# Ledger of designs, part 49: miniprotein binders against b1l550

Target 1, 279 residues: b1l550
Amino acid sequence: MRLPEELLERARDIHSEAPSHRIKLDRVGSFGLKVPVEFKGFLLLAEADVWVSLPEGRRGVDLSRQVEAIYELSNPPKDPFSLCREAAISLLEKLNYADSSGVSIRFDAPLQDGESLKYYGVEISSIASDEIINKIRVEILGMTACPCTAELIRAYKSSEIAATHTQRSLGILEVSTKAEHPDPDKLASIIERAMSSPLRTYTKRPDEGGLVIRSLSNARLAEDVVREMIHLFLEEFGHLPEDTHILAAVRSMESVHMHDIYAERSFSLDEIRKEISSH

## First folded at step 21 (miniprotein)

Design ga6
Fold by ESMFold2, look of step 21:
Structure ga6 (fold): chain B 279 residues (1-279), chain A 94 residues (1-94)
Amino acid sequence: as target 1 above (279 residues)
Amino acid sequence: GEIRIVVEIEKDGRRIRFMYIITDPEKLEKYLEEIERIIKLWGATRIRIVVEASSEEEARRLADKFRELAERLGYDEIEVTREGNRFTVEAERE
């Protein structure tokens, strides 16, 4: 049943009232929306969150306007990065009592893997106020090979055995910047290149042998994977604003242990350049 | 070559500043279209676009594209100024 619109003349506008406790809220929004996006020719169903700030003098947010803002822009489906940035602006325009707005979009990004596909995780956000801050998090699995065990085995058999434990490791790059979102494929590539070897959807035995040999020839500690990610990131994205903030991390599911190992470094471009130049 | 675009949009005294640092020339047209959509979404009455490129000629070509964009969107007072490889396009309407 649809109620008569004339009732709007008689009902209180609850959202525009002052609250009994005048406390500003940082994020008031709709979380877990399903939004169609187009990425590299794929139509994907992404998960999105939308929000605005709420001043201490306003009781509520016009939540239907929030949902309208992102859905209006998502039909027809389009690039999730453009959608994210544009929706943040649209929210702030439609809900003019807010001093900031935010949008986040999460999806699995497909990658070509020979004749097959693999994927990596992407979460992007845009926060609009007097400026726009764009954030992207990329997560992709790779293979790591332990150099410590490799050296012990070499010393034991004096180059007769080329062996060490290998495992899946989750690489993470998170970038917060005033510039547009970095290309997610480039971030994923940086993570994979920092690993001992990429993962494949499937391999035949000769290819699997080559994969393992590559990983053994490129054995790396989790700490060195993070360092290599930072090095490669600076080569590709050193042009970003100096206050760009990065988190580089690896969670390694060590095959010989009951627990994982974790390594992480966060930095701004300005900070890391000063650190490197001090050597 | 690297292209830097800083956009400032304003409506009713509210200003939003955002930027692009473009290293892949294939993405340029997509970002120009996005900037136009953002100007429309905000309903901007004043815009200021600063373009910097590796050569004066490239920066001038981009500034001309933004001048054309402002004309298409109905901005009447359009001003373009230059400092080396850096061009500023300012426009105002209604």
Scores: ipSAE 0.829, ipTM 0.940, lowest interface PAE 0.8, mean pLDDT 91
Fold by OpenDDE base, fold request of step 23:
Structure ga6 (fold): chain B 279 residues (1-279), chain A 94 residues (1-94)
Amino acid sequence: as target 1 above (279 residues)
Amino acid sequence: GEIRIVVEIEKDGRRIRFMYIITDPEKLEKYLEEIERIIKLWGATRIRIVVEASSEEEARRLADKFRELAERLGYDEIEVTREGNRFTVEAERE
């Protein structure tokens, strides 16, 4: 049942009323929307959050306009980066009482693995105010081999390539910048290269053996992985603004423990360069 | 070479600044199209675009594209200034 539109003329606009308490809100929006995006030739259904700020003198946000804004821009489907930035701007235009807006889009990104697919998790965000800040978070699984156990076994058996415990490790890179979003495939590649070896969706026995040998020959602590991620990031993305903020982290699902090993470093490009130059 | 594009869009006294640092030339056209869409979405009455490239020739080509964009979108009083490999395109409409 649809109410007659004429009733809108009789009804108060609740959203435009003064609130009982004059307090500004930082974010008001719709979370958990599903929007289509085009990514690397795939049409994906992504999860999206949209929001704006609310001034102290306004009771509520017109949430329908927020939803309309992102869906208008989602047809036809486009890349999530452009969608994020454009939607943030559109939100500010449509909701002119807001001084800031934000969009976040999350999905599993396909990554080619021979004739099969693997994936990484990605979250793309843009926040607009007097400037646009772009944020991207990439998470991808790799494999690590423990160098400590390897060293013990080497010492015991006198083997050049010693056996050791291996495990899946989740690598994380989060970047916040005034530039455009860094390429997520490049970020995923950095994480994989920082691991002992990448994971494979499909392996034949000889390929699997080679993968394990590579891992054993490149044994790394969680700490090593994070440091390598940072090093590789600086090589690839050192051109980003100095105030760009980065989180590099790894969560290793240690196969000999029930708990995970976690390591991280948060930094700006300016800070990390100063640190490295001081050594 | 690296291309830096800084865009400022203004409407009703509100200004938004955003930036691109392009290292992959294949993405340039995509971002040019995006900038156009953003200008339209915002309804900007004033735009200021600063382009810096590795060569004056490349920067000039980009500045020309933005001048053409401003013209196509109906902006008036389009001014292009140069400082080395940096070009600034400014345009306004009523």
Scores: ipSAE 0.832, ipTM 0.940, lowest interface PAE 0.5, mean pLDDT 93
Fold by ESMFold2, last read:
Structure ga6 (fold): chain B 279 residues (1-279), chain A 94 residues (1-94)
Amino acid sequence: as target 1 above (279 residues)
Amino acid sequence: GEIRIVVEIEKDGRRIRFMYIITDPEKLEKYLEEIERIIKLWGATRIRIVVEASSEEEARRLADKFRELAERLGYDEIEVTREGNRFTVEAERE
């Protein structure tokens, strides 16, 4: 059933009215949108959230205009990072009663893996007000080999046995900055290089043997992985603004335990530089 | 070399400031196109773009690109100033 269009001429504009309770809202938006993006030649269907602030004197947000804004920018599909930053600006312009806007976009990023592909998780956001703050979170799996068990086994039979437990570990880098979003492939590479070895989609038997030997030769605690991620991040992204905030974390699915191990560090660039310089 | 671009756009007294710190020169053109799109999306009547590069020559070339962008977008009051390897492009329109 479709209502007669002329009824809209006589209906109140509910959204522009004052609310019964004059309370500002921080985020009012449309969440779980599906938007097409183009990333490294792949057409992906990403998930997006869009929102704006709502002043205390306005009853509602024009949600259809909100949704229209991001879909207009996503046709034709384009780079998700540009889409994120541009949509945040467009929302604030179209909904000029808001003092801030936000956009988040989530997708699985393809990554070349020899003759095949693997994927890692990406979530980006842009929040616009009197400035734009860009955030990116990257999650990728790698392999860790426990150095504690390796040393115990070595001591038991000296040089006869080179063994330890290995497991998948999830590495996480999250960056919040006033500069443009860091390249997700570089963040994923930092995480993988901090691990004992990367994971592969497949390998031939000799290459798989080499992968395991590499992991044993590069045994690392979850704590070591986090520290290495921070070191490598500073080498690649130390140029970002001093108030850039980073979270580096590892969740290791320890093969000999019923539970996971977790290590994490949050810092700003100026904080970590002072910390390192004091040693 | 590193390129720093700080953009301030304004319409009706409302200002938004954002920045790029470009270490991969292959991304420069993409970001210039994005900046132009953002200026248009906002409908800016005033823009202020500060560019810094590792050399004066590169900073000047980038500032020239932004001056040309402002001309293309119809800004009439375009000023370019320099402090070392730092150039400021300011433009206004009605």
Scores: ipSAE 0.823, ipTM 0.939, lowest interface PAE 0.9, mean pLDDT 91
Fold by ESMFold2, last read:
Structure ga6 (fold): chain B 279 residues (1-279), chain A 94 residues (1-94)
Amino acid sequence: as target 1 above (279 residues)
Amino acid sequence: GEIRIVVEIEKDGRRIRFMYIITDPEKLEKYLEEIERIIKLWGATRIRIVVEASSEEEARRLADKFRELAERLGYDEIEVTREGNRFTVEAERE
């Protein structure tokens, strides 16, 4: 059932009225939208949030226009990064009473893994005002092998045993910049290379043995994984604007404990360069 | 080498500035198309595009692409200026 269009002439536009309390709102939006995206030839179902600022003199947001801004751009499905940046502009254009807009898009990104795929988490956002700020967060699991236990076992009664506890560790890189979003595959690769070994969807026995040997031969503290992530990030993305902000973190699900270990460092590019050049 | 593109779009006195720092030449055409779509989405009446590249010839070719883009989109007042390897394309329309 569709109501007559003529009712629009008679009904008040509640959203354009002044509110009882004139208070500016920073984020008024539609959250949890399902949006199709195309990434590296894959059609993926993403989850999106869209929002705008609301001035103190306006009672509400035109919610249908807000949703239209992203859905009009998502059919046919397109690159999620372009969608994110373009939708932020479209929101601000369509809802011209707002002084800022924002879009977040979340999806699981496929990554080639032998003859199969594995997946890592991606969340991107774009916030538009007099400039556009782009943010990307990548999360991917890897394997870490504990060097502390490895040393204890090495020292144990002239032991020939090469062993330590290994566990899945979640690596996190988050980048906020005025330039376009960094390539998520490069961020995921940085995280994996910082770990003791990557994780695989499946392995045959000889390949599994090699994976375990690699991890044992490359034992790392969570702290050293974070430091290596930063080093590799600077090699790949040191060209980004100096005020680019990065968070590098690891949450390690330690196999011998009931709790996790966490390490992180946040920095801007200009900050970390000064720190490194002082040593 | 590296290509830097800074875009300012303006409509009714409201401006938005955004940038690209392109190190992968395979992505250049994708971002040029995105910039055109953003200009259209905003309905910009004034644009200012600053391009910088490792050589004057590369920067000039990019500036020419943006000049041609402005012509296709109906901008009448188009000005291109140079400072070394940096070109500025400014355009305005009704």
Scores: ipSAE 0.818, ipTM 0.938, lowest interface PAE 0.9, mean pLDDT 91

Design ga7
Fold by OpenDDE base, look of step 22:
Structure ga7 (fold): chain B 279 residues (1-279), chain A 94 residues (1-94)
Amino acid sequence: as target 1 above (279 residues)
Amino acid sequence: GEIRITVEIEKDGRRIRFMYVITDPEKLEKYLEEIERIIKLWGATRIRITVEASSEEEARRLADKFRELAERLGYDEIEVTREGNRFTVEAERE
């Protein structure tokens, strides 16, 4: 049922009224939208958040316009990065009272794993004001083997490849930049290469054995993984603006403890370059 | 070579700046199309596009494309300036 449009003439515009308290809001929007996106030949249903700032003199945001902004741009489905940037700008155009806007899009990115698929988590965002800042967060699981336990076992029993405990570890790269969103596959690759070994969706016995052997021969602390991630990131993305901010982190779900080990470093490209050059 | 594109768009006294740092030539066309869509979507009355490339020739070619874009979109005043391998296209419309 649709109400008669004539009612609009009689009804006051609640959103445009002055609020009881003149306070600016940073973000007002719709969260948990579902939008189709095209990524590497896959049609994916992504989750999206859209928001704008609200000036102190306006009671509410026109939420319908926000929803329209992103859905107009999502048909036909396009890459989520372009969608994110364009939608952020569209929000400011459609809601001209806002001094800032933002879009966030989340999905699981498919990654080829032999004849099967694995995945990594992606969250991208674009925040628009006088400039556009693009943010991407990539999360992918890998495997780590503990070098400390390996060393203890080696000391106890001589072996060519020392046994050690292995665990699943979550690697995280978050990048905020004035440039376009960095390539998520490259980010995922950096994380995997920084681990003792990647994970597989399915393995045959020879593959599984090889994966474990690789891990044992490439034992790494969580701290090692983070440092390796940073190193590899600088090699691949050193061309980004100097004020680009990065968070590199690992959460290791330790198999011998009830708790996880966590390590992180937050830095700008300028900062980390200076640090490395000083040594 | 690396291509850096900085876009500034203005409408009713409001300015937005965004940029691309392109290392993969295959993505260049995609981003050019995106820039066009953004300019149209925003309804920009003034645009400033700066292109920096590894060679003057490449920068010039890109600048020419943006000049042509401005012309096609109906901008009346178009100025192209050069500083080394950096070109700036400025365009305005009523």
Scores: ipSAE 0.817, ipTM 0.934, lowest interface PAE 0.6, mean pLDDT 93
Fold by ESMFold2, fold request of step 23:
Structure ga7 (fold): chain B 279 residues (1-279), chain A 94 residues (1-94)
Amino acid sequence: as target 1 above (279 residues)
Amino acid sequence: GEIRITVEIEKDGRRIRFMYVITDPEKLEKYLEEIERIIKLWGATRIRITVEASSEEEARRLADKFRELAERLGYDEIEVTREGNRFTVEAERE
């Protein structure tokens, strides 16, 4: 049922009224929207959140206008990074009472894995005010092999056994910057290269043997993985603005324990450069 | 060959500043098109675009593209200034 348009002339505009309690709100929006995006030739259904700030003198947000901002730009489907940055601007323009806007977009990014595919998690955001701050979080699984246990087994069976416990580890890179979003494939590659080995969708037995040997030959503590991620990140993205903020982290599902291990470091580019140059 | 583009757009006294740090030349045209779309989305009456590249010639070519963009979008009083390998294009309209 569609109600008569004439009611709009008689009804109060509730959203534009002053609220009973004049309190500014930081984020008021529509969350869990499904938006089509085009990523590297793939048409994906992404999940998006859109929001604006709400001044203390305004009772509500025009819900249709905020949703309109992102859906207008998503047809035809386009690059999620461009969509994110452009929608943040569109929100702020369409909802001119707000002093800031934000857009988040989440999707699984496909990667080639031999003749097959694998995926990694991507979440991006853009927050617009007097500037635009772009954030990207990439998560991908890899394999780690414990060097401590490997050394104990070597000592016990002196050079006969190169064994240790191996496990899946979730690597995380999160970047917040004034520049455009970093390439998610490069972030995923950094994480995978920091691990003892990548994970594969499938392998034939000789290839699986090689994968395991690679992991044993490249045994790393979770702490080592985080440090390597930082090193590789600086090689690839050291050109970003100096106030760019990074979180590098690993959550390792240790196969010999009932619990996970976690390691992380956050830093700005100017901070880490000073730290490294002091050594 | 690193390219830095800083964009400032303004309408009704409200300014938004954003930037690109481009190390992959294959992405340059895409970002130029995105900048044009953002200028239009905001309805900017004043724009300031600063480009910096590893050579004066590269930066000049980019500045020329932004001058042409401003002309195409109907901006008047387009001003281009240079400081080394950095060019600034400023334009305004009603």
Scores: ipSAE 0.825, ipTM 0.938, lowest interface PAE 0.8, mean pLDDT 91
Fold by ESMFold2, fold request of step 23:
Structure ga7 (fold): chain B 279 residues (1-279), chain A 94 residues (1-94)
Amino acid sequence: as target 1 above (279 residues)
Amino acid sequence: GEIRITVEIEKDGRRIRFMYVITDPEKLEKYLEEIERIIKLWGATRIRITVEASSEEEARRLADKFRELAERLGYDEIEVTREGNRFTVEAERE
């Protein structure tokens, strides 16, 4: 049943009233929406959150307008990065009492892996006010080989190829910038190249042997991986605004331990360049 | 090879400023289309777009694209100014 629209003239507009307690809210929104997106020719069902700020003098947010803002832009499905940035603007326009808006979109990104496919995790956001701040987080698995055990085995066996334990490691790059979202494939590539070896969906025996040998010749601590990620990031994205903020991290599922190892560094482009130049 | 685009849109005294730092020329047309959509979504009555490129000719070509965009969207009072390899397109409409 659809109620008569003329009732809007007689009913109180609850949302536009003043609240009992005049307190500003930072994020009021709709979370866990399912939104279609198109990424590299794939149609994906992404998870999205949308929100706006709420001034101290307004009781509520027009929640249907929030949902409308992102869904009308998602038909037909389009690039999630454009959707994210455009929806943040649309929210702020539609809910003009807010002084800021935000959108986040999460999905698994497909990645070519020889004749097969693998994937990596992506979460993007855009926050709009007098300016737009764009954030992207990329997570991808790789392989690390322990250099400490490799050296012990080499010394003990006097062999050309040292044995060691290897494990899956989760690499993370998170970038917050005033520029457009960085290319997620480039971020994923940086993480994989910083590892001892990438993971493959499958390999034939000769290729598997080569992969293992590569990992042993590139044995790295989690700390080494983080440092390499930073180095490679600066090569690829050093052009971004100097106040761009980055988090580089690795969570390593060490195969010989009951627990994980974690290493992390946060920095702005300005501060890391000064740090490197001082050495 | 680097292109910098700064966009400022305004409606009813409320202004939003955002930027692009483009190193992949294949993405340029996609971002131009996105900028046009954002201008429409905001309902901007005033726009200011600053472009910088590695050469004056590249920056002018890009500024011309934004001038044409403003004309296509019905803006009047379009002004283009230059400072070296930096061009600014300003436009207003009612």
Scores: ipSAE 0.814, ipTM 0.936, lowest interface PAE 0.9, mean pLDDT 91
Fold by OpenDDE base, fold request of step 23:
Structure ga7 (fold): chain B 279 residues (1-279), chain A 94 residues (1-94)
Amino acid sequence: as target 1 above (279 residues)
Amino acid sequence: GEIRITVEIEKDGRRIRFMYVITDPEKLEKYLEEIERIIKLWGATRIRITVEASSEEEARRLADKFRELAERLGYDEIEVTREGNRFTVEAERE
């Protein structure tokens, strides 16, 4: 049942009324929306959050208008990065009482692996006020081999190639910048290259054997992985603004323990350059 | 080479600034189209676009594209200024 439109003329606009308590809110919005996006020729259903700030003198946000804003921009489906930035600006335009807006989009990105597909996780956001800040988080699984156990076994057996425990490890790169979102495939590649080996969705016998041997010959601590990620990031993305903030992290699901090993470093490009130059 | 584009859009006394740092030429056209969409979405009455490139010639070519964009979008007052390899396009409409 649809109510008569004439009732709108008689009804109070609850959202525009003064609140009982004059307090500004930082974020008011709709979380867990599903929006179509186009990424590398794939049509994906992404999860999205949209929000704006609410001034102290306004009781509520027009939530329907927020939802309309992102869906208007999602038809036809477009690049999720462009959608994110455009939607943040559109929210401020449509909800002009807000001094800030934000959009977050989450999806699994396809990555070609021979004749099959693997994937990595992507979460992006754009926050708009006097300026736009773009954030991207990339997560991808790889494999690590432990150099400590390898060294112990080598010493014990006097062998050139020592066995060691291997495990899946989750690599994480999070970047916050005033520039556009960094290329997610490049970020994923950095993470994979920083590990002992990548994971494969599909392996033939020779390929699987080679993958394991490569891992054993390229054994890395969690600490090594994070440092390598940072090194590779600087080589690829050193052109970003100096105030760009990065989190590099790894969570190793150690096969010999019930718990995980975790390592991270948070830094700005300016900070890390100074640190490296001082050594 | 590296291209840096800084865009400032203004409407009713509100200003938003955003930036692109482009190292892949294949992405340039995509971002130019995005900038146009953003200007339209915002309904900007004033725009200021700064382009910095590795060469003066490249920066000039990009500035010309933004000038043409401003003209196409109906801005009446368009000014282009140069400082080295940096060009600034300012445009205003009622």
Scores: ipSAE 0.826, ipTM 0.938, lowest interface PAE 0.6, mean pLDDT 93
Fold by OpenDDE base, fold request of step 23:
Structure ga7 (fold): chain B 279 residues (1-279), chain A 94 residues (1-94)
Amino acid sequence: as target 1 above (279 residues)
Amino acid sequence: GEIRITVEIEKDGRRIRFMYVITDPEKLEKYLEEIERIIKLWGATRIRITVEASSEEEARRLADKFRELAERLGYDEIEVTREGNRFTVEAERE
């Protein structure tokens, strides 16, 4: 049922009225939208959040315009990075009373694993104000083998390849930059390469055995994984602006404990370069 | 080679700055198209685009593309300035 348009003439514009309290809001928007995106030849239904700031003198945001902004740009489906940046700009244009806008898009990214697919989690965002800041978070699972337990068992049984506990570990890279979003596949690759071994969706028995042996021969602490991620990141993305901020983290779901082991480092490119050069 | 593109767009006294650091040549065209779309979406009355490349020739070629873009979009008073391998294209429309 559509109400008569003439009612708009009679109705107050509630959104444009003065609020009861003159307080600026940082974010007002629609969260949990579903938008189609094209990613590496896949058509994906992603979750999206869109928002703008609200000045102190305005009661509400025109939420319908926000929704229109992102959906206009999502038809036909395009890559989520361009969508994110363009939508942020469009929001500011359509909602000119806002001093800032933001878009976040989340989905599971397909990653080829032989004839099958594995995946990693990705969240991309763009915040527009006087500048555009792009943020990407990649999360992918790998496997770690504990070197400490391996050393203990080696000492006990004198074996070349010591048994040790293995576990799934979640690697996280979050990058915030004034440049465009870093390539998520490259970020995922960095995380996987920093682990003892990657996970595989499909393994034949010989492959599974090889995967485990590789892990045992490449035992790494959670701390090792984080440091390796940082090292690999610098090699691949050292060209990003110096004020680019990075979070490298690992959550290891330790198989011998009920709790997880967590390690992280937050840094800017400038900061970490200075740190490394001092050694 | 690395290409750095900095874009500043202005409308009604409001300015937005954004940049690209391109190491993959295959992505260059994509970003050029995106920049055009953003300029259009924003309705910019003034644009300033700075390009820095590994060679003067490459930077010049890119600057020329942005000049052409500005012309095509109806901007007037297009000025191109050079400092080494850095070119800046400035354009304004009424």
Scores: ipSAE 0.816, ipTM 0.934, lowest interface PAE 0.6, mean pLDDT 93

